VHH binders against Mechanosensory abnormality protein 6 (mec-6). Designs and how they scored, part 27

Target 1, 343 residues: Mechanosensory abnormality protein 6 (mec-6), of Caenorhabditis elegans (o01811)
Amino acid sequence: DLNKRVYNHTPGPCRVLTDNYKGTAGMTYVESQKRVYITLGYGRAHDLKTKTGIAFYKTNRTDGRSQQEMYDLIEMTINWNGYEYKKEFIPTGIDSYSSSNGRVLLYVINAHPNHQCIHFFQIVESSKLNHRKAICDPSFSSLQDIAVVGPDRLFVTNMAAFGRGWAQILEFSLQTGQGAVYYYDGSKLSTAASSLIAPTGIGYDAKRRILYVGSMIRESIFAYKVAKDTTLELLYEMMLLTSPIGVFVESKTGDIWIAAHPVIHESAWHYTHPENQNIHSPSQILRIRIQEEGNSWVTTEPYANDGATISASSSVVFTDEQMLIGSSFGRLLHCDLTHSYIT
Short names: E, the ipSAE of ESMFold2; O, the ipSAE of OpenDDE; V2, 0.75 times the mean of E and O plus 0.25 times the DockQ between their complexes.

## First folded at step 13 (VHH; framework vhh_nb_b201)

Design p06 (from k02 with M107F; at its last fold request DockQ between E and O 0.70; V2 from the best seeds 0.78)
Fold by OpenDDE, fold request of step 14:
Structure p06 (fold): chain B 343 residues (1-343), chain A 120 residues (1-120)
Amino acid sequence: as target 1 above (343 residues)
Amino acid sequence: QVQLQESGGGLVQAGGSLRLSCAASGFTFSSYWMGWYRQAPGKEREFVATISSDSYTYYADSVKGRFTISRDNAKNTVYLQMNSLKPEDTAVYYCARETYLSGTTGFDVWGQGTQVTVSS
């Protein structure tokens, strides 16, 4: 994709919500709270100096806040409950579970090179999290994203044997298929899918019991049927001609939103030189509506950027005619959608 | 067969204590959040407490400080210690296995329930 170009366009007015954390890599939408939770500080995993944590954005537009306050991010306070390695917390992928009883759980991928773990949190107050536990495993070498299929029941993507650097680039170039999807059933880890080429973003359609797994190198999305016993059956592969990084499933429609890196070599360069602010990677957001028959779909591109406004988009959330775009090493972007792309 | 069986219910005076047990079978107990619900006559079923596989607990406001949920994974049993019982706590208490929230319920397996009656 050496000659691939990205042309800037927006679905409506966009604004930068924050640029202070050297990364807003992951997001999850909690409908019951009308909040988007954002992971902060992914850049630390690549030796950037930044604060790490979790913040949330309120999606409600009619809660009496001023126009300025409407776009505020609120940082969560984390009660680590004596967790020994709290300083090694570099959050990236995040997902949530909302119980009918009001309980909200957050599950977060730790991207720390030496502490690749899944962290379990519970929201206990408006802006407070309790850390419950962390699950670590030697198989975790490059955890990317997480999808909740029940309380403490999770699918996670492990992208490669190597976590970062030129070795990883080489691994991708060779397409050795060292990626995997792991399943945590609440007590044990297992391999749900193996021999994958650079799996990244993952999203779950609970209504249809479909798990979507992005493949960065194949430039495609895999759709798996999740059986009752949590085994995966491949249904189909959607070719995207772009590198998916983040996957968001719209709960109501089942539409798939993808944050992607349309120019992979520039992305690679960015990830190997994240300290250089002049190096950018183009960003792209796709929306995919799967037709009723299940084997056809319509793809639109609500957003694209050459990297000047937002570099290396990594996550996306859509709700209430607004879109949030997270990035690996930089800005969180908010956009208002002024029209529907898919009817 | 997946099943839950409650026990320990009965009649108790206000201010008294009662301990409920729920025996699980037919599934990997240690992999699930387990919870207690209750339903009083003429009222909707309401959440009481839930406990994770690693014994993290969550309670309804109405029972906080009075009820304690616990579990023994080796025995495939979840417990509900109820202290300082009130007449308002009178209900059929149900044990449940928590699963993914699809639709209106986040629990897919229920026991038959055990009656708890608190007299004034």
Scores: ipSAE 0.873, ipTM 0.938, lowest interface PAE 0.5, mean pLDDT 94
Fold by ESMFold2, fold request of step 14:
Formats: structure tokens, sequence, C-alpha cells
Structure p06 (fold): chain B 343 residues (1-343), chain A 120 residues (1-120)
């Protein structure tokens, strides 16, 4: 009898930033711009009608904007530069690279069922994206998330051999380990880790050179040491007892924020019926501070919801005493954090 | 051994053109963004241009429209075509390779530099 109850709590006051898209699945923080970029419309990969795109939220609370303007999302205009498949774009996983010379690169996973690709953009002007290229490989069946380790140097997760449907559900039920982490080195794609069980969120701690990879089915985060030649060495598994979907690593502290689905059967049902507003999947945000790699860590839970306010949390960003939570098919949430969660 | 060697510097009249070359060795050239920086006498090193492995370019505002960065991955060489040169373009020009994994943005390998002098 699975009588699991999720007890709602927040780290401070929260509000909805947008309800206008069927999905706010991925987010990345660009510190040099004080912006969080958000991918919009993941629900279209699950046959929901929704606009897709990329927008940003300005994190600077002292820039003179009014109360109403402070919570605005600004939609990016994409110059596709003649890209043939621009209408097959369902953005989800996202990460960025920012240089001191002002160049900001944005890397976006396309979750379109028929066009699984990694898209390379440069942010130009204030709110425009210039499309550079796409990498589309036959092995890309269910790309989930991306972690940037340098300009055009990326790790990406591919969750399963089957991209969707009942075949994927059976694959997960049997825990067959057909997921992978791929590495793009600026010219060539290679397999960095294989035989993984439903890898999802991915995040990189540059100070420690550790790549964190979530496993939805194992309900764990795997920590890999990233060698100088970019090979991955498994260090340890951090069992969460909740399904990690998104991973965010704080650049200043190395703390790991995880967007998770604590009730996997409700998550599965929600993903099967994303159009039904009465079929919820609880949303959970964890914050993990590593005390000793592989040995000890402290876990807190800044946010939990039974799904009524936000279902299927898929991404999280923390910066400037603020937390944003994205979801697979629904709204984008913003919370102010109390002192107990800032440090 | 990772090496970058610039060439093509010299003295040129204002309004003229010059082409710099940078030969790279000891690493997988096609996997890196490459760049040009310059340093005028008594000033900090200044960004000029950078180019991705697939020839996507980014320029400093001060040189945009006048300078063109390019690369030849078969010859492991990056170029800087400098047109409409001005006296304020006088500097030592450095070729550089962009770093990764470190969490700090920037360039980890630099050439010796080549002097460009633009006379009025």
Amino acid sequence: as target 1 above (343 residues)
Amino acid sequence: QVQLQESGGGLVQAGGSLRLSCAASGFTFSSYWMGWYRQAPGKEREFVATISSDSYTYYADSVKGRFTISRDNAKNTVYLQMNSLKPEDTAVYYCARETYLSGTTGFDVWGQGTQVTVSS
C-alpha cells in the first residue's frame, strides 16, 4: 500500500511567473547577465498544444523596475540562420557558457520526437539568439539534459534506448540500463558513460571537477570525477529515495540543487496524461551540501508540493536569495528564500 | 608540447591591411575556440576576436567590420585579416587557445606575440 503523502512547504514567499506554456522544463543561470534562461513548451513533445521557445527572468532586484515588471519573462527572438528544421524545436535541457569578453553561448536540447538534437546558440543584442548549428546523432533517442564544461564542450544525458511510449515504460520496468552520457569535445561526439539506468539531470562542479548525473529509476545521483582528458570515473552513488529530474550546481558553494519527483507511479501517470489537470505528480526540491566527497553530505528540502501548486518539477535555479522551479508540463514558480536556506 | 606561433606582423600605413597567422601544434586544434588578443604599450591585454572549431566568430566592438578571424583546421592555423588599420590598432597581437573544465573562462595557452605598428 503506497500511502505516501507529500507535506507542502516553501523556503519563503512564492508566486507563479508564468502559466502560459505547457512546460517550463529547463533553466540555466547566466551570472554575467544576472538572467535565468527558461525553455518553454516541453508538453509539445507529449502532443500538447503549446508555443515553444526560450525566455529569461532578470534576477537583479535593484535595477529600478516596478513590482509588476520584476517578475516579467522576456521571450527570446531566434534567428535560425536558414536552419531547415526550425519548426521541429521543442527546447528542454539547457546550459550556458559566459566569457569575460561578453560572448555568451547557449546550448539547448531539442526534445522533438523526430529531431533529437543539441542546438548551439549565441546570445546577441539584448534578447536575440543566433543559431549556430545543431548536432543530431542517430543514438539520440531521449536526450534529457546538458552540462557545459567549456565553450562547445558538453556532456549530455540520453535516458533510454526507446524515445517514448510503452516500449520505454517496459525498458524502465526491467531496469535494463540502456541510457548513456555522451561527450562533445568541440568536434566529435563520443560515449562518456554507458549502460546507465534512466539518466536524467546532469550538472558540473568545476571547482571539484565532478559531474553529477541523476538516475530516475535508481532514485540516485551518481558522482563522476572528470579527468583532464574528459574521461569519467565513477566515484560514488548518492541515494536520494526520490527520482531526480533536474540538477543545478551552485558555482560559488558547489551545493547541488535537485528537482525531483518523490512518487514515481504518480509521475508516470502524470506523464501519460499530461493534459489532465487532476492527475498530479508531487514536486520536490532538495539541496545537498557535500561535506566529504563519497563519505558525507547534508540534505535539506527547501520545497515540496503535493502537485496541486506545481506538478513534476523538472528544473531548479538558486541565485540572489531566489529560487525558480520549472515543471515538465506546467507553470514556472519563483520563491524568495529565508536566511535558513541562503547559507 | 602545446605551442602557438604568430607571424605576419610588421609596419603598415594607416588605412592599410595586414594578415596575421598563428600556427598551432601539440593539441587537437579542431576541438578548441581560438582567439586573438592585443596589448598596446602600457595597457592591459585586450580581446580582439575569437572563432569556434566550425568557424563561428565573435569580435570586439572596436574591430568589428574591419577585422576578420578565420581558421584552417587542416593546417592547424588561425588567421586575423586586419583591414582599414588605424594608429590605435598598434599593439602586440597574441594568438590564444580557450580553456575548459576549470570553471574559469579564459585562455590557457598563448603565443609569443607579433608586433603590429600602424603609422599615420
Scores: ipSAE 0.745, ipTM 0.905, lowest interface PAE 1.1, mean pLDDT 89
ESMFold2, look of step 13: ipSAE 0.607; ipTM 0.849
ESMFold2 (binder alone), look of step 13: mean pLDDT 85; pTM 0.857
OpenDDE, look of step 13: ipSAE 0.789; ipTM 0.899
ESMFold2, fold request of step 14: ipSAE 0.629, 0.666; ipTM 0.861, 0.867
ESMFold2 (binder alone), fold request of step 14: mean pLDDT 85, 85, 85; pTM 0.863, 0.854, 0.856
OpenDDE, fold request of step 14: ipSAE 0.871, 0.864; ipTM 0.936, 0.934
ESMFold2, look of step 14: ipSAE 0.518; ipTM 0.813
ESMFold2 (binder alone), look of step 14: mean pLDDT 85; pTM 0.855
OpenDDE, look of step 14: ipSAE 0.849; ipTM 0.927

## First folded at step 14 (VHH; framework vhh_nb_b201)

Design q01 (from k02 with S102T; at its last look DockQ between E and O 0.74; V2 from the best seeds 0.73)
Fold by OpenDDE, look of step 14:
Structure q01 (fold): chain B 343 residues (1-343), chain A 120 residues (1-120)
Amino acid sequence: as target 1 above (343 residues)
Amino acid sequence: QVQLQESGGGLVQAGGSLRLSCAASGFTFSSYWMGWYRQAPGKEREFVATISSDSYTYYADSVKGRFTISRDNAKNTVYLQMNSLKPEDTAVYYCARETYLTGTTGMDVWGQGTQVTVSS
């Protein structure tokens, strides 16, 4: 992709929600609360001096808030309940579970090099989280994303044997297939899929029981049927011709939204030089609509940017005619699609 | 066959205590969130409490401080200790298993229920 060029286009008006954090690695939409929870400070995982935390964006645009308030992020306070390594918390991948009884749980990847774990939170107040526990495993080397399939039941992607840096880049280049998808059943971890090439974003379609796993290097999405016993059966591979990083499944439609790096060598350079503000990589958002029969799809590109506005898109959420785009080391972008056409 | 069976209900005076039990069979009990619900006459079924596999608990506001949910995975049993009972706690109490993988985020298995009556 050395000669690949990205042309800028937006589906509608877009604006920066925050420029104070370096990196918005993960997002999850909680419909019952009309909130998008966002992990901030992904740059910290790559040694940038930046604030980290979890915040949320209110998606309701008719609740009487001012225009300024409408685009504010609200930071969550965490009650760590005595957790020993709370100072080494670098949140990245995130997903949620909403119970019919009103309980909302957040599951968050901690990307800290020494404490790469999955953290369990419960939302207890409007802006307060209680830390429940963390699960850690020696197999966690490069956790990327989470897909929740039930309460305390989740799939997670582990991209590579190496966690970051040039060693990881080399690993990707060699395509050694050291990635995996792990499954946590509420009590123990197991390997759901192995020998994967750089698995990244992951999303679950509960209606169809399909797990979508992005492969950065293969430039594809893999669709797995999740059996009742939670085993995975590969159904098909969707070629994207771009590197998927974040995956979001729209619950109502089943549409798959993908945040991607269309120029992987520029992305690699950005990731090895995140402190250099003059280095950027292109961003791309795709929407994949699966047809009713389930084995055909239509792909559109709602957003593309050469990196000047948003560099190295890492996550995406779409709800209520609006789209949020996270980036690896930079801005969080909001786009209004109310009067927009997705092409 | 997947089954839940409640027991321990009965008549008790206001301020009294009851302990409900729910015996589970036919599935890996330790892997599921288990919960208690109740339905009073003429009212909708309402959430009471739930407990995770590792005994993390969550309660309805109406029962916080009075009810305690617990479980014994070795016995495939979930319990509901009800203290300081009030007449408004009168209901049929149901044990339930929280589902996963499905498009719903509710309970997929229910017991037959046990009657709890609190007299004034």
Scores: ipSAE 0.856, ipTM 0.930, lowest interface PAE 0.6, mean pLDDT 93
Fold by ESMFold2, look of step 14:
Structure q01 (fold): chain B 343 residues (1-343), chain A 120 residues (1-120)
Amino acid sequence: as target 1 above (343 residues)
Amino acid sequence: QVQLQESGGGLVQAGGSLRLSCAASGFTFSSYWMGWYRQAPGKEREFVATISSDSYTYYADSVKGRFTISRDNAKNTVYLQMNSLKPEDTAVYYCARETYLTGTTGMDVWGQGTQVTVSS
């Protein structure tokens, strides 16, 4: 709907954690560390001048930090181990794996137009990443997001056959279904689902073994059962009537948080003109609570903005009564959730 | 059927060296992180080392600098080179394969174990 209106509201007090980067696109929560990792600088994939990298936010509010330090971001140092294409790194989709032995792995989509890859890191010491390897496949034309189901076991979304430009616009207009979900099994890449219409955000509920995949053009979330052999069985579709971009699944409840673009033509204009500070795309965060799997769910909207405060929301994390919102070209927001009926 | 078989255990004097091997079968070895764990008498099983399919390693603090994990994907074998052995390294050493699912952690396949005894 070209006439959709966005009415601003928040779940509680909000603040800007950073606006120093052109993009804070992806986030993942590592519970064992009480940290949210954030990818920085997606705007460089759209020719904006910006630093790229990865940082984290510490979610533990009772760890003895001062009020001024409470909202700091800490940037990671990347040890590339001689990787030849390190200057072509534009991080976006991100997810993690934590083991009981203390090892923490981080998996990051590289959105560089000419070097789309999945990068494998180990988090070491306090704030360092060791690069292990990259997987770069010719089929990676428009990688969007990643969901980890085990150590070195990943689902990734590839949104379209064309990575940018007029050909991609035509592809979406015709709804040709040329997107896919790929699966990496630790050794080989394979197609887990094909003929999808603009798949974007992806999230995994490990307790229920359900993979949620957003479709930007269908304005829906598709739920897949992940079999023990990692094949996908489509269970159902949740119609949202808004374009899902990022998906976050709460590990304890299975509640699904979605970063969405509710006004598609304003989103399209913002993505084609990200340098223009007067062009905004509305930002929306939904929370879905499943009442009966596949049959009924309750949707609430903890956050909505017409784009003036945050434009083009692309990721969301909820933990410890805190919500973080990332954006494709702009700032990172943090909100306290004080309206209990929303949570 | 998935199988892991350790070998190379034995009795060794303190300060000595020992090399453990673990032969794997029944699965795509190159797709998994493999690990070594140990269990001393009267104690719980503890992590020693793990190695990715691309040979990236991670060690428990108690063995860093003394033990080296490695793998040979062509032979479907993971190794643990143990140098500068101490009496507290005495344990049954188990080879293990790491589970693939998030939300579940740890190992889903274990070997039978091999005894390592370090004499003072």
Scores: ipSAE 0.604, ipTM 0.849, lowest interface PAE 1.9, mean pLDDT 87
ESMFold2 (binder alone), look of step 14: mean pLDDT 87; pTM 0.884

Design q02 (from k02 with S102L; at its last look DockQ between E and O 0.68; V2 from the best seeds 0.00; counts 0 for: pae E 10.7 > 2)
Fold by OpenDDE, look of step 14:
Structure q02 (fold): chain B 343 residues (1-343), chain A 120 residues (1-120)
Amino acid sequence: as target 1 above (343 residues)
Amino acid sequence: QVQLQESGGGLVQAGGSLRLSCAASGFTFSSYWMGWYRQAPGKEREFVATISSDSYTYYADSVKGRFTISRDNAKNTVYLQMNSLKPEDTAVYYCARETYLLGTTGMDVWGQGTQVTVSS
């Protein structure tokens, strides 16, 4: 992709929600609360001096808030309940579980080099989280994303044997297949899929029981059928011709939204030089609509950017004609699609 | 076969206490959130309490401070200690297993229920 050029394209008006954080690694939509929870400060995982935390965006646009308030992020306060390594918390991948009784649980990847773990939170107040526990395992070397399939039941992607840096880049170049998908069943961790090439974003279609796993290097999405015993069966591979990083599945439609790096060598350069503000990587958002038969799909490109506005898109959420786009080391964007056409 | 069996229900005076038990079989108990629901005559089934595998608890507002949910994973049993019982707590109490694979759903396995009657 050395000669690949990305042309700017927006589906509608887009604006920066925050420029105070360097990196938005993950987002999850909680429909019952009309909130998108966002992990901030991904840059910290790569030694950038930036604030980290979890915040949320209210998706309701008719609740009487001012225009300024409408686009504000609200930071969550975390009650760590005595957790020893709370100072080493760098939140990245995130997903949620909503119970019918109003309970909302958040599952968050800690990308700290020395404490890669999955953290379990419960939302207890409007802006407060209680920390429950952390699951850590020696096999966690490069945790990327989470897909929840039930309360305290989740799949996580581990991208590579190496966590970051040039060693990781080399690993990717060699395509050694050291990635994996792990499954936590509420009590123990197991390997659901192994020998994967750079698995990144992961999303779950609960209606169809399909798990979508992005492969950055293969430039594809893998669709797995999740059996009742939570074993994975590969159904098909969707070629994207771009590197998927974040994966979001709409609960209502089953549409798959993908945040991607269309120029992987520029992305690699950005990730090895995140402190250099003059280095950027193009961003791309795809939407994949799966047909009813389940074996055909239509792909569209709602958003593309050469990196000047948003560099190295890492996450995406779509709800209520709104799109949020996160980036690896930079801005969080909000796009209004109310009067827009997705092409 | 997956099964839940409640016990411990009965008649108790207002202000009294009762302890319900639910024995689980046919599945890995320690991997599931377990909960209690209740249904009063002429009313819809309502959530009472739930407990995680690591004993994190969540309660309905109506029972907070009075009811305590607990579990013994070694015995595959979930408990509901009910104190300061009120007539409005009268209902059939059901034990349930929280479902998985459906993303945002409730319970997939239910017991037969046990009657709790609180007299004034």
Scores: ipSAE 0.824, ipTM 0.915, lowest interface PAE 0.6, mean pLDDT 92
Fold by ESMFold2, look of step 14:
Structure q02 (fold): chain B 343 residues (1-343), chain A 120 residues (1-120)
Amino acid sequence: as target 1 above (343 residues)
Amino acid sequence: QVQLQESGGGLVQAGGSLRLSCAASGFTFSSYWMGWYRQAPGKEREFVATISSDSYTYYADSVKGRFTISRDNAKNTVYLQMNSLKPEDTAVYYCARETYLLGTTGMDVWGQGTQVTVSS
């Protein structure tokens, strides 16, 4: 993509929740707990000493916390239960399932170059995760994101047939369509969609039973109907003219929030040199409101930055008039949405 | 026809043990999570235990350490071993299959129930 001019604006006051980690790549909202869970430390892909983990932000602004504590992140303690490869953990994509009996599960993509897996956790006590299992299939070469549709039932995106290097660059340049969406049904992994061009973010609208899948190189969101037997039927494509990386679907409205990279070659350079503070990639957040499914929708842009404040936005969550923006190697941003304003 | 049939209930003194069984038919048992729920007279049905297809277990706080859920995929059967029973455990116990259907939560198939009565 050609360099695009980015006009900075915000939906209201914003602040940095943390700058202490090399990455805040993925986020999921757990409504029953009023918490946003955030994956930390994608920078370990470049520096093995980088701390990784999972933390949460409490969305309830009136729960009696002081102004000093209001924006705190709380780190989770992970009980790995003897899992042999716990040191090979670079968490990125994340989603959750809340059951009617109060059980809350977290599903986390491990993007470690040598250990690409889906990790299954249960949230226990106030701030502890119990590791249950990992699914580490040979087909996982470039896992990006995850959307849950039931307990241990989930879709994941795998961006390319080649996980790294010259072959992957050539694959993207030729647009060969070697990406896939995989489905895990609780016991067996299968291919739900194939021949996709660089699938990235994925989000699920449970009320409409629609799975939204971003394509980084096509600069589009694809909408799939999820049938009762869990097969996917392509419904339509929404062209964005920007590269979608993260997708968040509001459970109540079905509105679609997208963390996007408007200048993909600057993002590629940033991912190669994450430590260089002079290498920035613009960050963009889009919101799509469906007017008629498949026929009409309205797109707005609640946030845009030239990369100086937050570089290469990778995830977004909106809830309770608050927006959080994660980035692959940098800051976690929080914005209050003042009623219907942009700056 | 998807069916769940509980058995093993009965009358037991406090501190005693019972083992409930739930025989499943009409679906691929090994692919589904299975659970136990209970309902005392005048109360709502409450969660007791769940077991995943790979035998990871979850328990309500009130039964943790006393009850054990297990499964035998060869027999299409899920079990609930109940030890150190208390009068508060008196209820009809139901076996259930967790839903795999999109847009729904909880359990989509229930058994008929089996009565457990714990005497003081």
Scores: ipSAE 0.006, ipTM 0.414, lowest interface PAE 10.7, mean pLDDT 83
ESMFold2 (binder alone), look of step 14: mean pLDDT 87; pTM 0.885

Design q03 (from k02 with S31T; at its last look DockQ between E and O 0.78; V2 from the best seeds 0.75)
Fold by ESMFold2, look of step 14:
Structure q03 (fold): chain B 343 residues (1-343), chain A 120 residues (1-120)
Amino acid sequence: as target 1 above (343 residues)
Amino acid sequence: QVQLQESGGGLVQAGGSLRLSCAASGFTFSTYWMGWYRQAPGKEREFVATISSDSYTYYADSVKGRFTISRDNAKNTVYLQMNSLKPEDTAVYYCARETYLSGTTGMDVWGQGTQVTVSS
C-alpha cells in the first residue's frame, strides 16, 4: 500500500507563507489560540546570515480578516528578563502546553552549536514571550525535537554523541546507537531511552499515552508506551522507508504526520551547501492512521516535491483543513486540503 | 499521602487584606505548578492564580494587580496575598496541584478550602 517514489503532488492549492528567513524548522499548534507557532532562522546554526525568532500563523480563516492579512506571520517579541546568552538563540524544535486556566507555555530547543539548551517561555499579551529559564546540560550534543506531556514535563531527542563533523558522520555510518531520548521532570533531567540510532522528530499522543520517535538512519518511527512514572516501554517499530525529521500528532484523531526526506544523500548534500540554490533535497509528508496498535496502519502521502518548491522539509502541522510545511533552510509552505488522502 | 491544607481565611471589611497559606506534603513540591481557585456559593469553581517551581506567575484578570501568589519551596508552602478586597471576592479558596501527566489538563489534588468573607 506504500508507494515510495518522489513525484510532485499536493493535497490542494499551496502557497509560500514566507521565503524571508533561512529556515522555518519547527512548528507547534496551539488549539486554544488557533495559532501555529513557527521557529525561524535555523540556517544560522549552519553559518547562514538570517534573522532568528518565533512567529505565528492564525489558522482561523473565518475571523473577519482581509485577504491581505489572511496569510500574515506575526513575529513574537521576546522579553528575555536579563538572560545572559540571548544573542546565541537559534530556535528549532518547539512544543506547547495549554492549561484550562488560559495559560500557554512554549518550550523551544536552542540549536546554537555552542549553546544547546531547552528554553521555557510563557505566551503573554497576544504576541509577547516571557523567558522563564533555560536548561543546558553537557550531554546535549545534538538536540533535535521536543514533546510536551505536562507543564514543565518534556521528552527531548538528542540525535548523536558528536554534534558535528567527521566523528558524527562516522557515528551514523557505523550505526552505533549513540542517540537518546531525555526526560525532564520539572527539576531533573534523566535518560528515558538510550542506544537509539539518530533519533529526530518526536510526538506525543496524549489520549493513548504513546510517544513516537523518528529514526533518521533506520527510516522508521518507534512507538513507546508512556507509563505513569514516565518510563518508556517500546511497543513496536513502523518502517517508513524514508527518513523522518518531524513528527506531528493530531490531538483529536491520533493520526501521525511525518515530515520526511526520501533521499538521504541529497539531504546530506543540501546540509553541507545550504546557500546553494541549485542544491535541493526532496520533501515528503506522510500521514499515518493506526488501525490496530502494533499490527496495522494506513499510510498516505498528502505532499511530495522533488525539492524545487520546498527543500528539506523538517516539520508539519495539520489543522482546520490546512497543512503547513516547514524546512531547515528555506520556505514555509501552506496548503489547503481539498482531497482525501486517508483511509 | 498527598495532602494540601489551606489556612488564613476569615472575615474582613472591603478594602482590607488577607494572606492565605497552603501547606503541602506527600510529594515533591518543588517540581509542580501550584494554584489557587475559589468557589462562591452556587457558582462553579474559578481560577485565581498559579505559580511555577521557578516562581513564574499567572493570574486571572479579576485579581491581577490586587493578589500576589508566592511560594517557599523550603517550607513546602504556597501563599496568596489578597489586597484591596471586594465583596465579590467572597468565596471558599482552594489550593491545588496541577496534573503533571494527563490526557486532559487540570488540577489533580485539592485542599479542603478556607472561607474568605468580605463585608461591605
Scores: ipSAE 0.607, ipTM 0.847, lowest interface PAE 1.8, mean pLDDT 86
Fold by OpenDDE, look of step 14:
Structure q03 (fold): chain B 343 residues (1-343), chain A 120 residues (1-120)
Amino acid sequence: as target 1 above (343 residues)
Amino acid sequence: QVQLQESGGGLVQAGGSLRLSCAASGFTFSTYWMGWYRQAPGKEREFVATISSDSYTYYADSVKGRFTISRDNAKNTVYLQMNSLKPEDTAVYYCARETYLSGTTGMDVWGQGTQVTVSS
């Protein structure tokens, strides 16, 4: 992709929600609350001096808030309940579970090099989280994303044997297949899929029981049927011709939204030089609509940017005719699609 | 076969206590969230309490401070200790297993229920 060029286009008006954080690695939509929870400070995982935390965006646009308030992020306060390593919390991948009884749980990847774990939170107040526990395992070397399939039941992607830096880049280049998908059943971890090449974003379609796993290097999405015993059966591979990073499954439609790096060598350079503000990489958002028969799809590109506005898109959420785009080391972008066409 | 069986219900005076038990069989109990619900006459079934595999608990506001949910994974049993009972706590109490993988986020297995009656 050395000569690949990305042309800028937007589906509608877009604006920066925050420029104070370096990196918005993960997002999850909680429909019952009309909130998108966002992990901030992904740059910290790559030694940038930036604030980290979890915040949320209210998706309701008719609740009487001012225009300024409408686009504000609200930071969550965390009650760590005595957790020993609370100071070493770098949140990245995130997903949620909403119980029919009103309980909302957040599951968050901590990307800290020394404490790479999955953290479990309970939302207890409007802007307060209680930390429940952390699941850590020696096999966690490069956790990327989470897909929740039930309360305390989740799949997580581990991209590579190396966590970051040039060693990881080399690993990707060699395509050694050291990535994996792990499954936590509420009690123990197991390997759901192994020998994967750089698995990244992961999303779950509960209606179809399909798990979508992005492969950054293969430039594809893998669709797995999740059996009742939670074993994975590969159904098909969707070629994207771009590197998927974030995966979001729209619950109502089953549409798959993908945040991607269309020029991987520029992305690699950005990731090895995140402190240099003059270095950027292109961003791309795809929407994949799966047809009713389940084995055909239509792909559209709602958003593309050469990196000047948003560099190295890492996450995406779509709800209520609006789209949020996260980036690896920079801005969080909001786009209004109310009067827009997705092409 | 997956099954839940409640026990421990009965008649008790206001201010009294009861301990409900729910015996589970036919599935890996230790990996599931288990919960208690109740249904009073003429009312909808309502959430009472739930407990995670590792004994994290969550309660309805109406029972906080009075009820305690617990579990014994070795016995495949979930408990509901009910203290300071009130007449408004009168209901059939149901044990339930929280579902996963499906498009719903509710309970997929229910017991037959046990009657709790609190007299004034």
Scores: ipSAE 0.859, ipTM 0.931, lowest interface PAE 0.6, mean pLDDT 93
ESMFold2 (binder alone), look of step 14: mean pLDDT 87; pTM 0.882

